# VH-VL binders against p58978: the designs that were tried, part 26

Target 1, 218 residues: p58978
Amino acid sequence: MTNTEIFNKLTNAIVTQDIAGCAKLTQEALDAGISPLDIITKGLSPGMKIIGDKFEAAEIFLPQIMMSGKAMSSAMEILTPELEKTKVEGEEGTGLAITFVAEGDIHDIGHRLVTTMLGANGFDILDLGVDVLNETVIEEAAKRKGQKIILVGSALMTTSMLGQKDLMDRLREENLRDSVKCMFGGAPVSDKWIDEIGADATAENAAEAAKVALNVMK
Key: E = the ipSAE of ESMFold2; O = the ipSAE of OpenDDE; V2 = 0.75 times the mean of E and O plus 0.25 times the DockQ between their complexes.

## First folded at step 9 (VH-VL; framework fv_retifanlimab)

Design w5 (at its last look DockQ between E and O 0.43; V2 from the best seeds 0.00; counts 0 for: pae E 6.3 > 2)
Fold by OpenDDE, look of step 9:
Structure w5 (fold): chain C 218 residues (1-218), chain A 122 residues (1-122), chain B 111 residues (1-111)
Amino acid sequence: as target 1 above (218 residues)
Amino acid sequence: QVQLVQSGAEVKKPGASVKVSCKASGYTFTRYYMNWVRQAPGQGLEWIGIIYPSGGSTWLDQKFKDRVTITVDKSTSTAYMELSSLRSEDTAVYYCARLPYRFSGPYAFDIWGQGTLVTVSS
Amino acid sequence: EIVLTQSPATLSLSPGERATLSCRASQSVDSYGNSYMNWFQQKPGQPPKLLIHDASNRATGVPSRFSGSGSGTDFTLTISSLEPEDFAVYFCQQRSNWPYTFGGGTKVEIK
């Protein structure tokens, strides 16, 4: 099979909620010499995007989304060790990414994917997890003042966006804003919002997040 | 008992400002968002904005961005809405309503204040 | 913003009859498997009271005769058998995106 065929099959496995197939195809792709990053960006992520679009169009429902998420998770379990290997060989000096999900939010699939992608692209990772207090983020940023840092926050709920705004305000109050880069993502997050709260960037998906982060840190 | 108690009715002239208070009791104030909603006489409900009490961050409907300020006093568990440059069209009952934090409650305004009538007349 | 259209504007019924209220959104209010549509009841001189949250969940203390259904853009509030105390105005409200918005309301009045 061509790489393109493998990617299409991966995409389809996500779209059709084929958990076992997704894992198998992921392993096959690795065995074929395809990079973990390509597997994610060209195969798996496109599938999740399709699932998102279908959900918005009311073509699929929560159970299908959950199952697709499980398929993605299954693939990521296989890919994560491989990504860690590539990180060791990656370019030094990208910086530290502090990743977290906003307080009041426990959706972690996107967060995990973003974190993984950042790591794969050479970032050192400090994953603070989900339902993270802004105070915790501020403390971690303060401890590392002077280091090259990007804060990467996820919010999947509109209300959680207020936490992002609060975080930005707190960073300014604590004189940390200039010492860190700030990227926020999530379904309700827009460029307009980023501008409003004075953050540096947003991304539509995990693959883009890694690219955007690299650009922001240049 | 969980309750929101609002300040009393206000009568203002056009161009003036009004500040309505909403005192929360019976629950942890900083674990809920606070919303403001108004209702003109005989009309529907209009959402004004929301505040994150823990940090004080707000988001306002674009219609009110230049005239409304929402604040909180955590020490007294009180939320405030100030509306400036009052117009006759601002005559309405103003409500505060809490919204649950995190995943511990319904994604809805489950507790409301009794409302505050603000009358703007020449 | 998401515009919510309620129909009918007025519903005239007798006690014991079934009431069906509709709320249509200009765009989907679903997110991550949840429909962020709520229903409120309001009586004269009182604040709105939460009836239904997340499209189909009855709030605490709400009688079983009230039910919510729907997803995406189309939602329905049903009162299986109207009681005298049910004659009021009903509002739908979405929390999917800012700004939060309400429907225009349906007045359920006694015939």
Scores: ipSAE 0.444, ipTM 0.747, lowest interface PAE 1.4, mean pLDDT 92
Fold by ESMFold2, look of step 9:
Structure w5 (fold): chain C 218 residues (1-218), chain A 122 residues (1-122), chain B 111 residues (1-111)
Amino acid sequence: as target 1 above (218 residues)
Amino acid sequence: QVQLVQSGAEVKKPGASVKVSCKASGYTFTRYYMNWVRQAPGQGLEWIGIIYPSGGSTWLDQKFKDRVTITVDKSTSTAYMELSSLRSEDTAVYYCARLPYRFSGPYAFDIWGQGTLVTVSS
Amino acid sequence: EIVLTQSPATLSLSPGERATLSCRASQSVDSYGNSYMNWFQQKPGQPPKLLIHDASNRATGVPSRFSGSGSGTDFTLTISSLEPEDFAVYFCQQRSNWPYTFGGGTKVEIK
């Protein structure tokens, strides 16, 4: 079986929501000596792209994309320990990434991948999940004032973006804005939006998000 | 019963300010955006802005940016819109309208206040 | 800013007739598989009432004679058989992008 064949099988397992098969294929790929990064970038991520494209085209709906996300998660549970073996840290540490999906939005799939890629790139992770109140984010940042923190939020809907603006406004109001870096992503988020709300960065995908976050924390 | 009840009609002179209230009841105030919309007599509808009641953040149409303040009081479930430097062109009925968060209801202005007539004349 | 143009400005019809109202957006109001176009009914002295959300979904309690269709830039509200209570002004509204905007309205009046 060639590496190309295993990547195609991984992609298909995501697309067909084969949770157990995806996990099994992931372990088989690891056992065959394929790197965790190659498994993600060449097998799993192409499947998530196909599912995302179908969702945008209204060919599938939220339950189906969530099930593909569960297949991705099952693979990532296997891959995360292997990725952590390649984790890089500076002498002072990279910092804490507080990751969340904005209040009023429960889109989980891209969020979980971004969180995993941040962890793989040396960040400590506090994953707050989905439909997160801004007050919760502010409380966690305030508890850790003086620590090197990046807030990483996602939105799929334009109305969820007002929650991002609210978070930035609240951070400024509570004298926390300069204590944290703020990165927002998701399909509606643009560089213009980031500039408008006074945040630090955005990224187009999960792998880029980790790279951008490292640069912002530099 | 879900409802939005607005303050009564007001008559103002040019250059004055007006503050319209919108009292919400029958639903969780912080799970819905609040919007303000106005309608001049015999005219169409003009969106003014939106507030995120959970934290108080707003986004305002640029036409109103320097003259409008939108606020909430979460303890009384009341939204406010204050328009300053009034002109005769600001004569209109002012409405509050809620907008559900994605999973709180239909993604549209599903409930409106009864409207508050603001008349600006010398 | 997305400009919404409604046509016609006035429909003069009799009870029982079919009403077809058009709304054209200056740019697409579609995003992520949804059309962010809503329709409202307004009677004299009353606030607008939501009829159709997201192009084609009837709001709670709206009679089945009301239907919405369209995507992208072109949208239609249809009233299959006018009832006396349907004579009102109808507005389209987009919420694809800030500022939210409304069409100028179509008045449906008794002939």
Scores: ipSAE 0.069, ipTM 0.621, lowest interface PAE 6.3, mean pLDDT 85
ESMFold2 (binder alone), look of step 9: mean pLDDT 92; pTM 0.941

Design w6 (at its last look DockQ between E and O 0.47; V2 from the best seeds 0.00; counts 0 for: pae E 10.6 > 2)
Fold by OpenDDE, look of step 9:
Structure w6 (fold): chain C 218 residues (1-218), chain A 122 residues (1-122), chain B 111 residues (1-111)
Amino acid sequence: as target 1 above (218 residues)
Amino acid sequence: QVQLVQSGAEVKKPGASVKVSCKASGYTFTRYWMNWVRQAPGQGLEWIGIIYPSGGSTWLDQKFKDRVTITVDKSTSTAYMELSSLRSEDTAVYYCARLPYRFGSPYAFDIWGQGTLVTVSS
Amino acid sequence: EIVLTQSPATLSLSPGERATLSCRASQSVDSYGNSYMNWFQQKPGQPPKLLIHAASSLQSGVPSRFSGSGSGTDFTLTISSLEPEDFAVYFCQQRSNWPYTFGGGTKVEIK
């Protein structure tokens, strides 16, 4: 099979909620010499995007989303060790990414993907998890003042998104804003929102997030 | 008992400002968002804005961004809405309403104040 | 903004009859398996009262004759058998995106 065929099959496995197939195809792709990053960005992520779009169009419902998420997770379990190997061999100096899901929010699929992608692209990772207090983020940023840091926050609800503005305000109040880069994502997050709160960037998906983060940190 | 108690009715002239208060009791003030909604006589409900009580961050409907300020006093568990440059069209009952903070809670305004009538007349 | 259109504007019924109220959104209000649509009841001189959240979840203390259904853009509030105290105005409301918006309301009045 060509790489393109493998990617298409991976995408389809996500879209059709083929958990076992997704894992198998992921391993096959690795065995074929395809990079973990390509597997994610060209195969798996496109599938999740399709699932998201279908959900928005009311073509699928929560059970299908959850199953697709499981398929994605099964693939990531295989890919994570490989990504870690790649990181060791990767470029130094990218910086530290502090990743988190906003307070009150526990949606972590996107967060996990973004975190993984950042790591794969050479970032050191400090994953604070979900339902993270802004104060915790501030504390971690303060401890590392002077280091090359990007805060990477996700919010999947309108209310949890508003917490991002609070975080930005707090960063300014604590004189940390200039010491860190700030990237936020999530379904309700827009470029206009980023501009409004004075953050540095946003991304539509995990693959883009990694690229954007690299650019922001240059 | 969980309740929101608002300040009394106001009568203002055009061009003036009004500040309505909403005092929360019976629950942790900083664990709920506070919203402001108004309703003109005989009309529907109009959402104005929301505030994060813990940090004080706000988001306002674009229609009100230039005239509305929402604030909180955490020490007294009180939210405020100030509307400036009052017009006759601002005549309405203004409500505060809490919204659960965390995922898993009802995604709705579950507790409302009794409302504050603001009348703008020359 | 997400525009919510309620129909009908007025519903004239007798006690004991079934009431069906519609709320249509200009775009989907679903996210991650949840529909961020709520229903409120309002009586004269009173603030709105929450009836239904997340499209179909009955608020605590609300009678079982009230039910909500729907997803995406189309939602329905049903009162299986109208009681005299149910004659009021009903509003749908979304919190899927900023700004939060309400429907225009449906007045359920006695025939």
Scores: ipSAE 0.378, ipTM 0.716, lowest interface PAE 1.5, mean pLDDT 91
Fold by ESMFold2, look of step 9:
Structure w6 (fold): chain C 218 residues (1-218), chain A 122 residues (1-122), chain B 111 residues (1-111)
Amino acid sequence: as target 1 above (218 residues)
Amino acid sequence: QVQLVQSGAEVKKPGASVKVSCKASGYTFTRYWMNWVRQAPGQGLEWIGIIYPSGGSTWLDQKFKDRVTITVDKSTSTAYMELSSLRSEDTAVYYCARLPYRFGSPYAFDIWGQGTLVTVSS
Amino acid sequence: EIVLTQSPATLSLSPGERATLSCRASQSVDSYGNSYMNWFQQKPGQPPKLLIHAASSLQSGVPSRFSGSGSGTDFTLTISSLEPEDFAVYFCQQRSNWPYTFGGGTKVEIK
């Protein structure tokens, strides 16, 4: 098969919630010599964009997007080890990315992709998962004061955004604000909001997030 | 059961301050946002601001920014709203209202306090 | 700030009649298949009571004669057959973005 045919099949497996097929196609793509990053950016992530667009247009609902997320997760279980083989530890301009989904929020799909894209671009990763308390983020940053750190958080809903403001306020209160860079994303997050809370950056999507994070850390 | 119990009615003179309390029970206080809303006699509802009880951070409507302080005491599960430099137009019933933020919960003010009447008069 | 405009300001109706209340937002309150529009009922001397969240989801314990509909900027609360206890003021409220805002209210009154 050509690489384009493989990418199209991966995209379709995400869109049709074919969990086992997605994992199989991912392994076939690796066996064919396609880079893990290309598999993600050219095959898998276009499928997630299609599903996100359909959800926004009310053509599908939460169960379908969750099943597509499971297909993505099955592929990522295969790809993450391969991405980690190319990682360069301690690189300037990359640093440690502490990734999390805000307290009260359990969306996993964009978070896993953002985390993977950051790792693929040379960041060391500390993935705190979902429903993460600000206290936990503060503690992890405080343990590593003096290390080059970017905090990467996301929110699904407007109410989760107050947690972002609280995190920024607490970083300042704990004398940690200057020790870290802070990037927030998610559907309700805007440039105006980032400026209002005094954070460093936002991004429109996971691929952009990695590039923005590199710029912020330089 | 889940409930919010507010402090009693107050009568104040112009220029004074008032501090209204809102004690929460029956739920995990730090896992819900707390809001303050007021209603002048015969008027609609006006949102004042919100507090994130876990960290104590607030966001206040610009109309109130310089006169309102919202705080919490996590050990007693109590939220407070203090309004300073009172004027006659501040006469209103003041409500606390919680806002859930967990997946699968309604994203609405589902539980309200009984209200605290603050009267500002000569 | 998102401005909510309710109409009419007053509905004068008899028990058994159908009430239709409108709420219009100055910008969309939708995100990812959810409308962040809520409806409250308020009687004199009482706090607001949540009736409907997410435009159409009925709160537990609220009678089935209440229903909500709409999306984007245009929302409706319907009371299919008014009962004596339904004569009250009704507010819409958005929480899609700060500051959270309420409509001016629709008073549903006897006659």
Scores: ipSAE 0.006, ipTM 0.526, lowest interface PAE 10.6, mean pLDDT 83
ESMFold2 (binder alone), look of step 9: mean pLDDT 92; pTM 0.946

## First folded at step 11 (VH-VL; framework fv_retifanlimab)

Design y1 (at its last look DockQ between E and O 0.05; V2 from the best seeds 0.00; counts 0 for: pae E 10.1 > 2, placed apart)
Fold by OpenDDE, look of step 11:
Structure y1 (fold): chain C 218 residues (1-218), chain A 122 residues (1-122), chain B 111 residues (1-111)
Amino acid sequence: as target 1 above (218 residues)
Amino acid sequence: QVQLVQSGAEVKKPGASVKVSCKASGYTFTRYYMHWVRQAPGQGLEWIGIIYPSGGSTWLDQKFKDRVTITVDKSTSTAYMELSSLRSEDTAVYYCARLPYRFGSPYAFDIWGQGTLVTVSS
Amino acid sequence: EIVLTQSPATLSLSPGERATLSCRASQSVDSYGNSYMNWFQQKPGQPPKLLIHDASNRATGVPSRFSGSGSGTDFTLTISSLEPEDFAVYFCQQYSNWPYTFGGGTKVEIK
């Protein structure tokens, strides 16, 4: 089997939510000498991208996305140890997405989905998790000053939105605002809010978030 | 106020069709999924299907694929569930429920209609 | 489909007592470190009301006496101290896999 055939099968496994097949193919790809990075970028991620596009088009719904996510996860369980062995840090052309849920907020379903979609679209991912302090976000941004970075924050509660405003203020105070892109989402987040706090963008859902991020980072 | 208001109770004969409406207000209709769930008297809840109002796409439980049609009218922010070839076992309260799906939002039925009793009897 | 089994079917308790309700899934409803399980309360003649989403998050306006826990296939709804208005039927619901499914419900009744 050619590498291209393996990649196509991986892509199809994600698109069809074949969890077991995805894991098997991932192992086969590794056994064939294909790098973990190529497996992800040329096989798995294209599949997730297709899933995102289908979701945006309302051709599939959350359950299928979740199942595709599970397929991706199964592959990543195999690939993660191999990736850790290489310790090669490279910058993708798309940049680094630092994803998080604001302090005081633990609602992370959308956060995890957008993180997955960002990864599928070529972003390097730094997932800070939920209940994240703005200080932590600032520190991570500062450490990577000069890199192509997009901060991706989510919030469900209105009080968490205040944290978004604070984060934007802090970025300006620390002279980091111009070095990063900022995207926020969540049920209460609007375009008006984004304009008010001086952020770059918002998105309606995880699939759109990935597309918006790509555009913002161009 | 965010609310879903359903049409009134229906009494139908076996073999007939029923169409239940669910009017949404207080929120952007096209930004939320709309689900239909039914509950037979004294029984549990049974999921029927989902529609994405923006695109009109639907998915139904396999049990209902041949008999249920879910539609929306975006101009009136109203969702519809039509069930054909009615049987006695279709007697139930039918609910519409919205499912918000935004970036960063959880996925849960946070708003429900008041329910519509559909009685199928000869 | 994922089958949700709730136990007990009926729970008879007095006001002030602790209620523990179980929901078991036929397969895991976890993904990305989250559990896609919700809990609803339903009173006679009313639609279900969301109590807990994503296994452990209280919905807006839900009293602190309600809590959810669990992961994988086993989930629990706890009412730390029953109030008179808490006597109702409780349902678990999963949205991990297609189709969405509900448990059979647990009736919490006054002893």
Scores: ipSAE 0.015, ipTM 0.540, lowest interface PAE 7.9, mean pLDDT 89
Fold by ESMFold2, look of step 11:
Structure y1 (fold): chain C 218 residues (1-218), chain A 122 residues (1-122), chain B 111 residues (1-111)
Amino acid sequence: as target 1 above (218 residues)
Amino acid sequence: QVQLVQSGAEVKKPGASVKVSCKASGYTFTRYYMHWVRQAPGQGLEWIGIIYPSGGSTWLDQKFKDRVTITVDKSTSTAYMELSSLRSEDTAVYYCARLPYRFGSPYAFDIWGQGTLVTVSS
Amino acid sequence: EIVLTQSPATLSLSPGERATLSCRASQSVDSYGNSYMNWFQQKPGQPPKLLIHDASNRATGVPSRFSGSGSGTDFTLTISSLEPEDFAVYFCQQYSNWPYTFGGGTKVEIK
């Protein structure tokens, strides 16, 4: 089976919520020598993009997204050990990364990967998980005022992405904007969007996210 | 105390517009979808549409898409539904209702407004 | 659009009797073992009140005499022993896809 065929089958397993099939295909892809990042970015993430687009178009509802997320999680249980083999000792004073997925969004795979890569690059981690309220992010940042903090948020769906603007507005209202760096990622997030909401950075994938986060914290 | 309080009854002529308000209190307004539903006299319930209060995105049933505008004012935690080009067939009680979309919450209309009677007569 | 057909339109019963209300969907409202069907009660001059969510789960404060069952396209609301306050109109509602739709209602009235 070619790499393209494997990626297409992984995408379809996410879209059809085939939890066991997704896990099996992930292991087959690893056995075929495909990198964990390629499996994620070329096979799994495109499936979550399709599901997110369908939700925004009102073709599916939240329960269907949750089941696709479960299929993705099955794959990540296999991939996470392989990703951890690439970790590097972190530098002192890198900072605290507060990682989260926007409220109303259940996409957790890019989030888990980004969190792992940030930790591997020396960040202290506060992982808030998925479906995180903006007020929770604000509260955690406010508790740690004076620390070197980067907020790292992810979105899959356009509706969840608009919550990123809300977070930036609230950071400004609470006089916390200058106390933190803000980085947002996810399939719908663009450089133009980052500029529009006044955030600090974006990245195309989890590996680049760690590099970008290190750079903005300099 | 979680509550949705709607504006009072209205009497309109055909061709006019009506704007119904729905004031939310006792919860974080932007954490719930807001829906609009109507009920004509002696008839069942008819779903009109949904708004995501944080972003303002809407989805409207095709039956209403050209005549209905759903908006929010986040500063007052108030949703609005405006129906234009009124016909006598639009006479109904109009309800707002919230719907949780947080992971782990029941996906059901748990709180409804009291309803707003809109009467359209010549 | 998913059409919900309720039967009967009217159910005339006495207090203490069992009420059985049916709701049929024009296509399945199931996904992965979950049924995306809710039930509401509506009394004159009041908004609908949630009774059952996801086919069989009672909403907070709903008495145990109310139960929901069914899957796919066929759903049932049962009131095991009617109380005076149970005489009302009952609606099923699907949330499997937009637009959300309601059944036409079953009026449960005193015989």
Scores: ipSAE 0.006, ipTM 0.459, lowest interface PAE 10.1, mean pLDDT 83
ESMFold2 (binder alone), look of step 11: mean pLDDT 89; pTM 0.902

